# Ledger of designs, part 25: miniprotein binders against q53ft3

Target 1, 195 residues: q53ft3
Amino acid sequence: MFGCLVAGRLVQTAAQQVAEDKFVFDLPDYESINHVVVFMLGTIPFPEGMGGSVYFSYPDSNGMPVWQLLGFVTNGKPSAIFKISGLKSGEGSQHPFGAMNIVRTPSVAQIGISVELLDSMAQQTPVGNAAVSSVDSFTQFTQKMLDNFYNFASSFAVSQAQMTPSPSEMFIPANVVLKWYENFQRRLAQNPLFW

## First folded at step 4 (miniprotein)

Design w31
Fold by ESMFold2-Fast, scan of step 4:
Structure w31 (fold): chain B 195 residues (1-195), chain A 97 residues (1-97)
Amino acid sequence: as target 1 above (195 residues)
Amino acid sequence: SDRERLILLAKWAAFLLRKALRLARQGNTEEAKELIEKAILYLRRIEKLATTPEEEEIVEQAIEAAQEALQLLEQGKPDEVEEILQEAIELLEELIQ
């Protein structure tokens, strides 16, 4: 139902379902990540009155996971861009002995999506600086996201002659993806906040 | 397309019922009732997409089970709901397969 994109990486579209209402994406090499895009995909929207709370988790200095609320995705706002660079383990640490954490083993962060009632989501407070604050930064990142998504989708394109029918698998014509991409770029150029 | 839509609607109905079951177990009866009501709306949409007598029977049984669970929650009997909601969820899993 969900997609997760990091600029410069292939988009992830297969979340792991860990509970009836919880989905997770793994983010390897998370120390190199500044922004994450979370978006909805599929033909059926969230049930009426529900949305997704987006969380970020990383191992703290004691190896324990810390879940932080980044923001939300809803039927009315099916994609969101989050800045996570200030939330990483050891990043911005002012501890006098922070140098003791310099030698790190490779670790994996996670993006979690919890499907919740909109009323419950309205009462929650995201981490203060997670949402992208600059229109210029948003436009630049959105263009990179568009390029990455189009390249990813196009890399999996097959002719109908090569297609193996699967009732549970959806296929989108490559020309439809191209038309969407071109229309999105045009609209973004006219108003960066249109979506 | 209609088959794919039916499967997606069934997955969302099952999700809503599973969440309602969890909330009912935790004593959150009002939220559980709201989710069951939403699930019934999805089941009604599935009913319109069902094309075989077997599919129609499964959907109708799932609607009846969900309605019975809703009535029990409205009567303040959440402990009696678990078996009925589980039945509705299992019916939807059969439809998805």
Scores: ipSAE 0.013, ipTM 0.338, lowest interface PAE 8.5, mean pLDDT 71

Design w32
Fold by ESMFold2-Fast, scan of step 4:
Structure w32 (fold): chain B 195 residues (1-195), chain A 97 residues (1-97)
Amino acid sequence: as target 1 above (195 residues)
Amino acid sequence: SDRERLILLAKWAAIMLRKALRLARQGNTEEAKELIEKAILYLRRIEKLATTPEEEEIVEQAIEAAQEALQLLEQGKPDEVEEILQEAIELLEELIQ
């Protein structure tokens, strides 16, 4: 039904179903996460008059979840990008996951999706301007992630003259990383969903 | 695949019936009826994808339960509506698992 993507991680497509209409994705090491993409999966859209409210939760000092409404996914907007980096010190908002508060392991956050009637969703207000939801924004986000990885990897580049002999270490030529980056950019431009 | 479509349709039908149950409990009979009617439409789609006699029987029982819930709503019998909608949801869960 739903997918969840964090830059630099494997896509999640198997949400934990915690109620008939409520789905959760675990986000380990959440303090390193800046953006999350939530999307509809498969060929069956929401039933008419229904959509999904998307929530973010992190554990407080007692290990209890603090839920915040990020935004929505609907048939008209089946994919959304959310910025969560500014929300990790916020307060809980009104949410349908209140009765499902569970003690979690430290450093594991969650994305929650509650399937709701559109009328009910219209009465809810997301925290700040967390939503960054368009295909163009997703492409731009992916491009920035790609740039970030390339810049990070190349920051460790050293000339062969600066290398110390370390038989137990694996080395990859910097030019191979550049070729991968250029190939990925090309593929992304042709089809943003090729990954 | 047909199996994946059947499971997705069953999940949506179950969600619609669960929402209908909540609306019925709140006295919102008209919206509850609309959701049950939509769920029956999804059940008819599942019926066309069912390939085994067991699957066909479960779907037909779920359709009958949903139709009975509509009749009970018209008769103003909320306790019986809850019981029969729970039965329909449980039948759909059998298709999913």
Scores: ipSAE 0.398, ipTM 0.774, lowest interface PAE 2.5, mean pLDDT 77

Design w33
Fold by ESMFold2-Fast, scan of step 4:
Structure w33 (fold): chain B 195 residues (1-195), chain A 97 residues (1-97)
Amino acid sequence: as target 1 above (195 residues)
Amino acid sequence: SDRERLILAAKWAAILLRKALRLARQGNTEEAKELIEKAILYLRRIEKLATTPEEEEIVEQAIEAAQEALQLLEQGKPDEVEEILQEAIELLEELIQ
């Protein structure tokens, strides 16, 4: 039903259901994560009047989970980008995962999704400015990542005259990288969630 | 496919009914009623995705059970509600498998 993406990592599409209305993704080595994307997988929308509250959990200095509300996914906004770098530990508000005994390892964070009534969600306040959310924002972020990768890869391009042939080394023509970049941009423009 | 859409829809309906069951157990009957009502409306809308008589019958039986649960909650009979909601949930799980 839901997906979770971190730049540079494999996309997760199999959330663990921990309660009738609660789903969790594990995020190992969370200290290196700056942004997380949460999105709906299916073509079937939420039932009328329902949506998902998105939470982030990390272990505090005592190894206990601290849950914070990042934002929401709804039929009108089925994808959301959240900035989790720079989140401050502090007194958390009440959250639907608080009554659950969810065990955490010290280096693993979690994304939690709670299926709630829209009226209930409207009364909740996300922490700080974690939400970076819209499909347009996701497209802009992804385009920036594509530009960064292409520029980085192309900076290593050399002419055939500058190459020293070696049977143990592999080379990829710069034209292949450019074709991949253009194809990915085209696909992203047609459907930001094609990946 | 319609079958895949029906399965996803049945998963959502089951989530709503399970949440309603938990809330009813906790004495939050008003929110439980709202969730059951939303589940019934949702199931009626997705019933047309059923492609076999068996699928259609299961959806209709789930709707009927949910409607009965709603009436029992309105009458203040929570003990009977749990059994009926569990039946509705099991019917939807049969669709999912």
Scores: ipSAE 0.384, ipTM 0.767, lowest interface PAE 2.4, mean pLDDT 76

Design w34
Fold by ESMFold2-Fast, scan of step 4:
Order: structure tokens, then sequence, then C-alpha cells
Structure w34 (fold): chain B 195 residues (1-195), chain A 97 residues (1-97)
């Protein structure tokens, strides 16, 4: 239903369902991530009156998740770009006695998507600086991500005859990817702030 | 493909019914009813895409369960809705797998 893309990494399209209406993507080595793109898959829209609230979480000093609302995806805005670098904790978990023997494994953060009523979403406020607000940053980043995503997805296109059936694997029709790319690029050209 | 479309529609129907179940448990019967009605619209679309007898039977049973849940909510019997909505959700999960 959803996709998650980070520059220089493989696109994720298989979210883990962790609750009736909640889905997560793992972001390993998240300290190196500046931006993430969250988008809807396929041509099937959200049910009328519903959308997705997008959250970011990282482990605190006790290893517990700290959830922050980044923004939303809806039928009218089926993709969103978020800057997460400013939302991360600046301090690692360290204690003096064990410091020399503590190896900090690469941290794993999560993108969470909660399917909610639009009325419920309207009552929530995303954290500051999550949405890409600068026209320059948004335009440059978005163009690179659009090109990267489309080129990556297209490079793996195969004919139906070359496809090996796999019940656990989800496939996206090429025309859906192309439609999304063209629509997003057209909207970006008309108004870089449409996001 | 039609199969991929069917699975995606079934996933949305399941999400709607799960939210309806949560709302019904909280005593919010009006919103629960609206979500079940939306789920039935998705189930009707799935019905048009179902091609195997197994798929057709599962969809028909899910529609019947959802309709029964609406009837119970209308009668002011939200406590009886949980079992029936859970049945519909399980049928959709079987269809997705």
Amino acid sequence: as target 1 above (195 residues)
Amino acid sequence: SDRERLILLAKWAAILLRKALRLARQGNTEEAKELIEKAILFLRRIEKLATTPEEEEIVEQAIEAAQEALQLLEQGKPDEVEEILQEAIELLEELIQ
C-alpha cells in the first residue's frame, strides 16, 4: 500500500503491519539519513474521508521508541518528502562506568503510517522542520528523488513472460509508476510548493 | 492485474472494518457504521474482480457479515457486533493470503 524511499538505498514497498491500522518501515543506520519520501502504491485510493499520518521514531537512551508526527499522505497528496535530520537526538546513550566497553550498534529508526480519518488528522500538528519548506531544497531534492526512483524502478522492469510467480512478493505495474512520476513532475513544474 | 487490484481493495476493506471494530468498542456507533458502509463498497468492487469459486464465496460471506454488523449497530447492539466484524476481517485476511 505504501512505499518508503531514501536516497542511495533500495526502495521499500513491504511495510510491516504492527497494528490494525499501523504500518512501519525500518530505517537502519538512520544517523546518515537526511530526507525520506513516503508515498502511496498503486491506483487504489484511500477510502473516502481517510488518509495516512506519517510518523518518525528513533530509539531513546533506554532503547524505547520516541514517536514524532512528520505529516500526512492523502488522496490529494499521495507522496510527501520529510527532513528528519533536525529531529534526531543529538546525544547518544552513554554511562561513565561502562563507556569503554559499550559498542553502539548502528541505530534503527522507523517510519510509521497510521491510517486515520481526515477529521482526526486535521486536529494534529506535525513537528516543526519535518516538512521540506525551502523552495530551493524541495525543488533540488524532489527532482533528484523523482529521477532516482523512476530510473531505479524502470531498470528492474520485466515482461510478464520473464516473471517467476512468488506469493510473498508484491508487484507494481509499470504504468502506475510512470503515472505517479508524470503527475508529480507536472505538479512540481506548475507549483514547487504543492507538496 | 485484477488479482493485484483485488488484494489491494481487500487490504483497504480490512483496515476499514478494523477501525469500525475499534470505534464500536468505544461506543462510537455512528462512525463505526459509516466505516462499515465504506468497507461494503470496497467488498462490492472485490466481488466484480473475484474469478474463483473460493474467492466468490469468501467475498459473499464477508459482505453478509458486514451487513449483519450494520443491522446490529442500527438496533443498538454494539456488543454483538465485535464477533461478526472479526469474522469479516478474518475472511478478508484469508483472501489476501
Scores: ipSAE 0.036, ipTM 0.517, lowest interface PAE 6.3, mean pLDDT 72

Design w35
Fold by ESMFold2-Fast, scan of step 4:
Formats: structure tokens, C-alpha cells, sequence
Structure w35 (fold): chain B 195 residues (1-195), chain A 97 residues (1-97)
């Protein structure tokens, strides 16, 4: 019912269900991640009076998860962007300097979603403004993702002379991708909420 | 409490089945099938929270109706699917009230 997106990585849409009301996404190599987007899939809403509390976990020095509340998703706000950089500052190391450790903690973190009553969610306080609610921050994140996609797609550009016949493959001219990219950037600059 | 959790999860299961019903009506058989399968998993979890004989009976009937809807959908019988899904939804609403 949920999805999880990190810039430059494949979107995850198949959460691991760990309890009736709890879902988890794995985030390998999370130290390279600055922002995570959590969203509801399709058009299946939460029942009236319910929502999802979004948590982030990292392995401590013993490999056990430590959960922190990032924020919420609801029918009125079905997607949220969270900044996770800095949430595991200095933790998981048994020494003052990580470079001095002979045994490293795993680099895999998790996003957890707990389905809860809205009244219950109202009583909870997210950690250090992890939720990115400003339009400016969202626009910067979106621009970075757009740049990543364009660079990735452009890396596969080939001339007509280099193309081999393959009936099952589809090709898009590079200039069409560039035109789409420029048009999207222009629209985003004029109105960040245009989509 | 188990009763409160049962009600919340039952409301979610009902929403899944209503969505499946709409998709089945539109001829989107594969997506409807996926949602019914997910609803059955939720109904199994609700079953574990049932504490009264009345709750247990209603949940069991809802599971059977959802399973029958899934079989009918696989057999290409959309009219019968609609009737059975409506029955399952009604059972869940009875459980909630």
C-alpha cells in the first residue's frame, strides 16, 4: 500500500509486512542517502480516522534497530519527504572514531510505517524536523532527481549507425528527452506545484 | 484493545474490497484479483483478533466470500464476483457495528 523512493535508486513498492499494522522498507548503504520519500500507492485511502506514522531505524553497535519517528502520511497528505542525513551521527560505533573500529555495524537502515489512529498520531513528536515541508526543499530534491534521470538516460545515447535491429526494443531520440527535461525545468521554476 | 484493533483493520479490509469491486466492474481483472488477495491476508489477521463466537463467525464468512470471489474472478464470472464481494463488504460492516 506504500512506496519508498530515494533519488538515484529504484523505487520500492513492495513493503515487507512485519505485523498486521506495520510495514518496512530496507535501505541498504543508507549513509549515502540524504532524503527519502514515503507515499501511498494507488487510490486506496486509509479508513476514516487512521493514518501512517513513518519511522527510521538504524542498527546500533550490537546490530539492533533503533527507531525514530520522522513524521506522518494521511489521506490529506499521502506523501512526505524526510531528511535522514545526520540521524545516525556518531551512533553504532564503539569507538570515538569510526575509522578505528575493527568491527563495523551493517550499513542497512529501514523505513517503517505503522498504521495508527489519527488521535494517537497527534500525541507523538517527530525527531528534529526530519519532515521536509517547504516547497523550496521539495523543489531542490525534485531538481536533483530530474538531473539524475537525465544524466542516466543520456549515458545510453547512440547514433543511428550504432543501432542494431531488435524488434522487441524501443528507442527514444535523445533530443526528445532533452526537450522534455527543459520544459519540465521551466514549468517547475514557474510553479513548483504544477504537477 | 483487540476489539479496537479489529475494528480499524476491518475498516481497511472493507476499503480494499470496495476498490476491488470497482476494478472488477471496470473489467480490470488482474488488479481486482491482487486487491482481493491482499484483503484475504488482512481478514486472516482480523480473525486472530476475534474474541467472541459472533465475531469469529462473521470473519470466517467474510474470508469464505472473499475466497469465492477470487475463484469466480479467475473463472471469468464478473456478475457473480460483484454479488459475492458486496456480501463480504456487508459482513465487515456488520462486524464494525
Amino acid sequence: as target 1 above (195 residues)
Amino acid sequence: SDRERLILLAKWAAILLRKALRLARQGNTEEAKELIEKAILWLRRIEKLATTPEEEEIVEQAIEAAQEALQLLEQGKPDEVEEILQEAIELLEELIQ
Scores: ipSAE 0.006, ipTM 0.173, lowest interface PAE 9.9, mean pLDDT 70

Design w36
Fold by ESMFold2-Fast, scan of step 4:
Structure w36 (fold): chain B 195 residues (1-195), chain A 97 residues (1-97)
Amino acid sequence: as target 1 above (195 residues)
Amino acid sequence: SDRERLILLAKWAAILLRKALRLARQGNTEEAKELIEKAILILRRIEKLATTPEEEEIVEQAIEAAQEALQLLEQGKPDEVEEILQEAIELLEELIQ
């Protein structure tokens, strides 16, 4: 029902159900993650009057999850981008000795989705500036998404001499992908909201 | 496909009924009733997508159980609600498989 996307990683579409109305995605090596996209899958909407509250969780010093409300997904807004970099624990700046203990074991964080009545969701306040409404943050995320797509597409590029003829296959020249990427970056730099 | 839509709707109905069960146990009767009413609407949509006699029978029984649970909550009989909501949930799990 839900999907979770991190730039440079495989899209997750199989959430773990941990309660009747709660679903979780695991985020390994979460200290390297700045943004997470949460979205609804397929054409089946939430039941009328329902939505999803989106949470971020990281393990505390005792291994217990600390949950923070990031925002919401609804039928009117079925996808959302969240900035989690400011919500992470265990960063060097939070340590008493700063740079002395900068090497840390990667931990698994989680994105949680709670299915709730819209009236109940209206009573909740998301923490900080988790929802990406900042032009700068959105632009940076979009640049990384474009880089990921270009790198993925170009990884399949082959010379004409290496191509196996197939009437049912279509090929897109790498040069066309590169030109689209460059034009999109240029337009994004001029006006990040041009689309 | 219609089968895929039926399964997704059944998953939503199950979520709502399980949440209603928990709320009923906590004494939140008003919210439990609202969720059961929403689940019945979803079950009616599933009924239109059911193609086999077995699917039709399961959906009809689930609707009857949900309607009975709603009546029991209105009558202030929460102990009986738990058993009948659990029956409805189990019927939906059969559809999902």
Scores: ipSAE 0.204, ipTM 0.649, lowest interface PAE 3.8, mean pLDDT 74

Design w37
Fold by ESMFold2-Fast, scan of step 4:
Structure w37 (fold): chain B 195 residues (1-195), chain A 97 residues (1-97)
Amino acid sequence: as target 1 above (195 residues)
Amino acid sequence: SDRERLILLAKWAAILLRLALRLARQGNTERAKELIEKAIEYLRRIEKLATTPEEEEIVEQAIEAAQEALQLLEQGKPDEVEEILQEAIELLKELIQ
């Protein structure tokens, strides 16, 4: 349903579902993370009138989670890039994860996604400086992300002779991944904000 | 795959019913009805993807529970709606596992 990507790390596509409408990704070694991408997965969009509120959480000195609203993902904007460096101190925002017993290790931060009505989301204020607004920083991050995804996907390339029968597995030709990567780089060079 | 599509639809249906339950608790009956109606649309899509008698029975029961919740909301019985919606959500969780 959702994906989470950190530059230089393997993409996470299996969120922990802590309630029907709440999803969590663990971010180990979060002190080394500057940016996080959150995005929609699969062919099924949000139902009309709904979206996802994206939260960042780190453990405080007592080991309790401090949740901060970073922004949103919607059908009209199904991916978002957030800068989390510098957010590890400061006041926590009001959030929908309050009463949840989420098991955490002291060195692990979390990305939380709460599925909400768009009108409820419109009433919320994200933490300042979380959304990436600099074109140069955004472009460099996007190039790193593209390289990471291409390298990850390419690592699974196998010849047809090496494929084992598995009805649950899908295979994508490496050439398709390469074409996507080249097309994306070309479009990014023409307009860094095309997505 | 059809199985993966069924699971994703079931997750969205459960989310819709959970949010409808929250709206019903807040006294927003009209918005709760809208979300339950959307959930029934997702349940009908799941029904077309069900391949086993067990799956078919579970989705039929979930549709019936969601329809009963709509009738109870229209009758001004929001407290009874909570029990029925929770039943439907648990049926959907059984499909997901």
Scores: ipSAE 0.620, ipTM 0.866, lowest interface PAE 1.5, mean pLDDT 78
Fold by OpenDDE base, second read of step 5:
Structure w37 (fold): chain B 195 residues (1-195), chain A 97 residues (1-97)
Amino acid sequence: as target 1 above (195 residues)
Amino acid sequence: SDRERLILLAKWAAILLRLALRLARQGNTERAKELIEKAIEYLRRIEKLATTPEEEEIVEQAIEAAQEALQLLEQGKPDEVEEILQEAIELLKELIQ
């Protein structure tokens, strides 16, 4: 139903359902995370008049979870980018993820999605710095993701002379990846919302 | 797959019924009815996707429960709705498992 993406990490598509209306993603090593993308998988939309409130939880100095409302996902806005790096020192807000005995390791934060009525969501106030509303922040995030992908893919590049026969493997020429990267960068620069 | 779709629909239906229950408790009867009606729509879709007699039976029971809850709300008996909606939610949990 939901996905969670951190730059440089594998996409998460299997949220832990902690209640009928609540889903949680674990974010290991959360201190290194600047941004997170939460999105609907597109299989089934929210029912009419409903959406998802997105929360972030990190352990406080006592190891207790602090939940903060990041923002929302809806059928009209099925994905959102949130900056979480600046939230680590914030105060907790009212949240629907009460005393959930979620086994936490100290380095693991959580993204929680609470399915709610849109009218109820409208009464909630996200933390001010969480929603990436700026084109610049989105561009930076996207660029980081692209760089990460390019670096990852390039790390597997070998010369033809270095190739060992592997008939079961398919290969993509490095120049194709580079060309894609350059084209994407150009498009991003022209319109950060081109996609 | 049809199975995946069935599960997803069941999850949504459960969410709707749970919210309806909460709203009913709060005295928001009209909104509760709307959510139950929507849940019934999803249940009808699940019914079409059901492939086993067990699934069919569970869905049918859930529909009946939801309809009864709706009727009770229409009759101005919100206090009697809780048990019925809870039953429907539990039935849906069985489908999700």
Scores: ipSAE 0.056, ipTM 0.509, lowest interface PAE 3.6, mean pLDDT 82

Design w38
Fold by ESMFold2-Fast, scan of step 4:
Structure w38 (fold): chain B 195 residues (1-195), chain A 97 residues (1-97)
Amino acid sequence: as target 1 above (195 residues)
Amino acid sequence: SDRERLILLAKWAAILLRMALRLARRGNTEEAKELIEYAIEYLRRIEKLATTPEEEEIVEQAIEAAQEALQLLEQGKPDEVEEILQEAIELLRELIQ
């Protein structure tokens, strides 16, 4: 249904379903993450009048999740890039004695997707700095182009059992496209001008 | 694969029925009916992808439950509407598992 991508990491395409209409991706070592891409997978669009609200959650000082609305994905906008680096601050960093503890503990944040009615989504206000507006326009364009191509290619995925014998045609396994996409993203993260 | 498409369609059908249940609880009967009818369209697509007798039976039972829910909404029986929609969602979970 959904995919989640972080620069320099393997793409996640298998969300944990926590309710019929709620899906979660885990983001380990989230302090190293600046941007997250969320996108629709496959050939089946949202039902008419529906979309996905995208949330970000990190553990607070008590270990409890704090959910923040980042934005939306819809049939008209099936992929979105979110900046989360400004949202993951706030716990313990301002205490002078907190700075004595330099040892990092493992932490896991989450991206949540809630399927909602478009009318309900229109009444919601995302956090002001989540939507990508300050990112370099070329980098943003390149990322969206990669996402669009991957989504387009994956939308044509067909099982081998459904394929008609045709020696004049070439078929590429869907996982090869995914592997290319992941490789390209890693290279782009290391050097935006590698191509 | 067809199996993966069936599972994905079943997930959307379950979402539609869950949202219809919430709308019915809020008294939004006409909107609930529209979502149930939309879910039936998804169930008909699943029916065409079902290859085993077990899959076919579950889909038919889910369609019947959804149709029954529409009738119960007309009769103003909210408790029975919730019960039958819940049963339909559970049937779809069996397809997903």
Scores: ipSAE 0.331, ipTM 0.747, lowest interface PAE 3.1, mean pLDDT 75

Design w39
Fold by ESMFold2-Fast, scan of step 4:
Structure w39 (fold): chain B 195 residues (1-195), chain A 97 residues (1-97)
Amino acid sequence: as target 1 above (195 residues)
Amino acid sequence: SDRERLILLAKWAAILLRLALRLARQGNTEKAKEFIEKAIEYLRRIEKLATTPEEEEIVEQAIEAAQEALQLLEQGKPDEVEEILREAIELLEELIQ
């Protein structure tokens, strides 16, 4: 139904259904996340007159979830890119020196999707400037990722001369796919501000 | 794949019926009818993708339940509507599993 993508991480395609109309993706180690992409999966659109309201939540100092409306996904705009860095770390950061002696426990944030009537969604106001990009930007990003995958994986392909079973087949070692993923994460970490 | 499309359609049909149930409980009969009708359209698409006798039977029963819910809404019987919609939702959940 829905997908959630964070730069440098594997795409999540299995949302947890927490209510009849509500779905959640967990975001471990959310301090490292600047942008989140939420999108529709497959070829089945929302039923006419419906869409999804996209929320972001992180635990406050008391461990209570703080939910904020980021924006929407609809049939007319089935993917959206949201900037969440300002919502979790950039705002109110007047103390550049942290607590050096406290070991941080892993924090888990969540992306929530509420399936709603378009009429109901029109009455909601997203926080600040969380919505960063259009479907076009998401398409460009996805195409670049796909191109990177094929180019990188192809560079490790072995010819039939190195493996004799089938002359018509190209064989790639399984660990090459893992190497591609690690290389992709490294490149994203190098230029996180572009994502 | 056809199997993945069937499951995705079934998930949306279930959501539509759950929302129709909520709308019916709130007394919004007009929108409840619209959502049940949309769910039936999804069920008809699932019917074309069903490949086993078990799947075909479940889909047929879900369509009949949804159609019965529409008739009960038109007759002004909201309590009976809730029971029938819950039956249809359970059938879809069985199909998804």
Scores: ipSAE 0.291, ipTM 0.664, lowest interface PAE 3.4, mean pLDDT 73

Design w4
Fold by OpenDDE base, second read of step 5:
Structure w4 (fold): chain B 195 residues (1-195), chain A 97 residues (1-97)
Amino acid sequence: as target 1 above (195 residues)
Amino acid sequence: SDRERLILLAKWAAILLRFALRLARQGNTEEAKELIEKAILYLRRIEKLATTPEEEEIVEQAIEAAQEALQLLEQGKPDEVEEILQEAIELLEELIQ
């Protein structure tokens, strides 16, 4: 249902479902992350009148999670980019994620998506510096991230003849990545503010 | 792996059915139907990935439950759908364990 992308890292498409309406991505080495893209995979839309509230969680000095509302994704806005580098010193906000006994290594943050009514989402206030506000900046950044991801992913591309058996690993065909990239580019070009 | 794919599909199907259940409760019958139909498509894919008789049985039961739920919604009986959808969700959860 959801994907999470950090530039220079593999795309995450398998969120951990922690509740009926809550999904979580782990972000190792979060201190090195400036921006994160959260997007819908297009396989499952939100029900009518519903969307996703996107939260960021990082451990405080005591190792306790601090959650902050970053923004939203919806069927009409199926992807969003968030700056998280400046949030690491922020105050926590009210969040729908309970005390998740996630064995957290100190270096791991989380992106949480809570499926909520759009009306309820409208009453929430994201942290002010998380959303990339300028269309031009967003477009440039998104393009850079996409290119970075594509270059990164393609660098690992091997022909079937070159593949070494790795039964513990899942593989995504390169054409799937390319198709996703092209679709995203098209959407971005049509509406840079689709988020 | 095929198993990992099966689990992923099962999770997706479960999500769809949970949303369908919520929508049905709210009286959004048409949207609930659409989600159930999508869930059935995922279930059919799971059926093809099933490798054990137990998995096959579970997925078959889930398909039947989902189809019954869809039929009940078409008949205008949303009150009877909740239990059936819950059963389907539980079956999918069993596949994920």
Scores: ipSAE 0.015, ipTM 0.259, lowest interface PAE 7.8, mean pLDDT 80
Fold by ESMFold2-Fast, scan of step 4:
Structure w4 (fold): chain B 195 residues (1-195), chain A 97 residues (1-97)
Amino acid sequence: as target 1 above (195 residues)
Amino acid sequence: SDRERLILLAKWAAILLRFALRLARQGNTEEAKELIEKAILYLRRIEKLATTPEEEEIVEQAIEAAQEALQLLEQGKPDEVEEILQEAIELLEELIQ
């Protein structure tokens, strides 16, 4: 249904379902995270009139989760980027996860997705500065994500002399990764919303 | 895969019915009916993906329960509406497992 991506980490596509309409992704070591991307997996869209409210939680000084509304995903906007590094440690807004039995550790933050009616979502106000609303911020995040991926992939590049044949392993030439990166940057420069 | 699509459709159908139940409890009968009708469309899609007799029977029972809920809403029987919608949700959870 949903995916969650953090630069430099493996994409998460298997949310923990804590209620029929509520889904959670764990974010370990969240203090090292600047941005998180939440998106719909493209096979089945939201039913008409519905969308998802995206929440972020972190443990307070008492180990209790503090939930904050970051923004929304809908059929019209099925992916959203949120900046979590600047979120305040104040009290969370009213949230739909308060009655849920959510298993978590005090050092792990969470992204929560609550399926809601669009009418209900229209009445809600996200915490300030969580959503990446400026084109510059979005482009900068995407560029850093691309740089992170390219650097990560390139760190596994080896010369042919260092390669050992293995029937269970596949190797991709570094040149192919570079070509993909350059093509993606070119497309992003022409249309930042092509993805 | 067809199995993964079936499970995903069943999750959405269950969500639709849960919202219908909440709206029915609040006296929002027309909105509840619309959500149940949407859930039935999802159930029909699940029916086409069902491959075992067990799955086919569960989805047909869920469709019948959802249709009965629409009739009960028209008859003004809110307690029975809640019971039959809960039954339909439980049937969908059995498909999801």
Scores: ipSAE 0.430, ipTM 0.781, lowest interface PAE 2.3, mean pLDDT 76

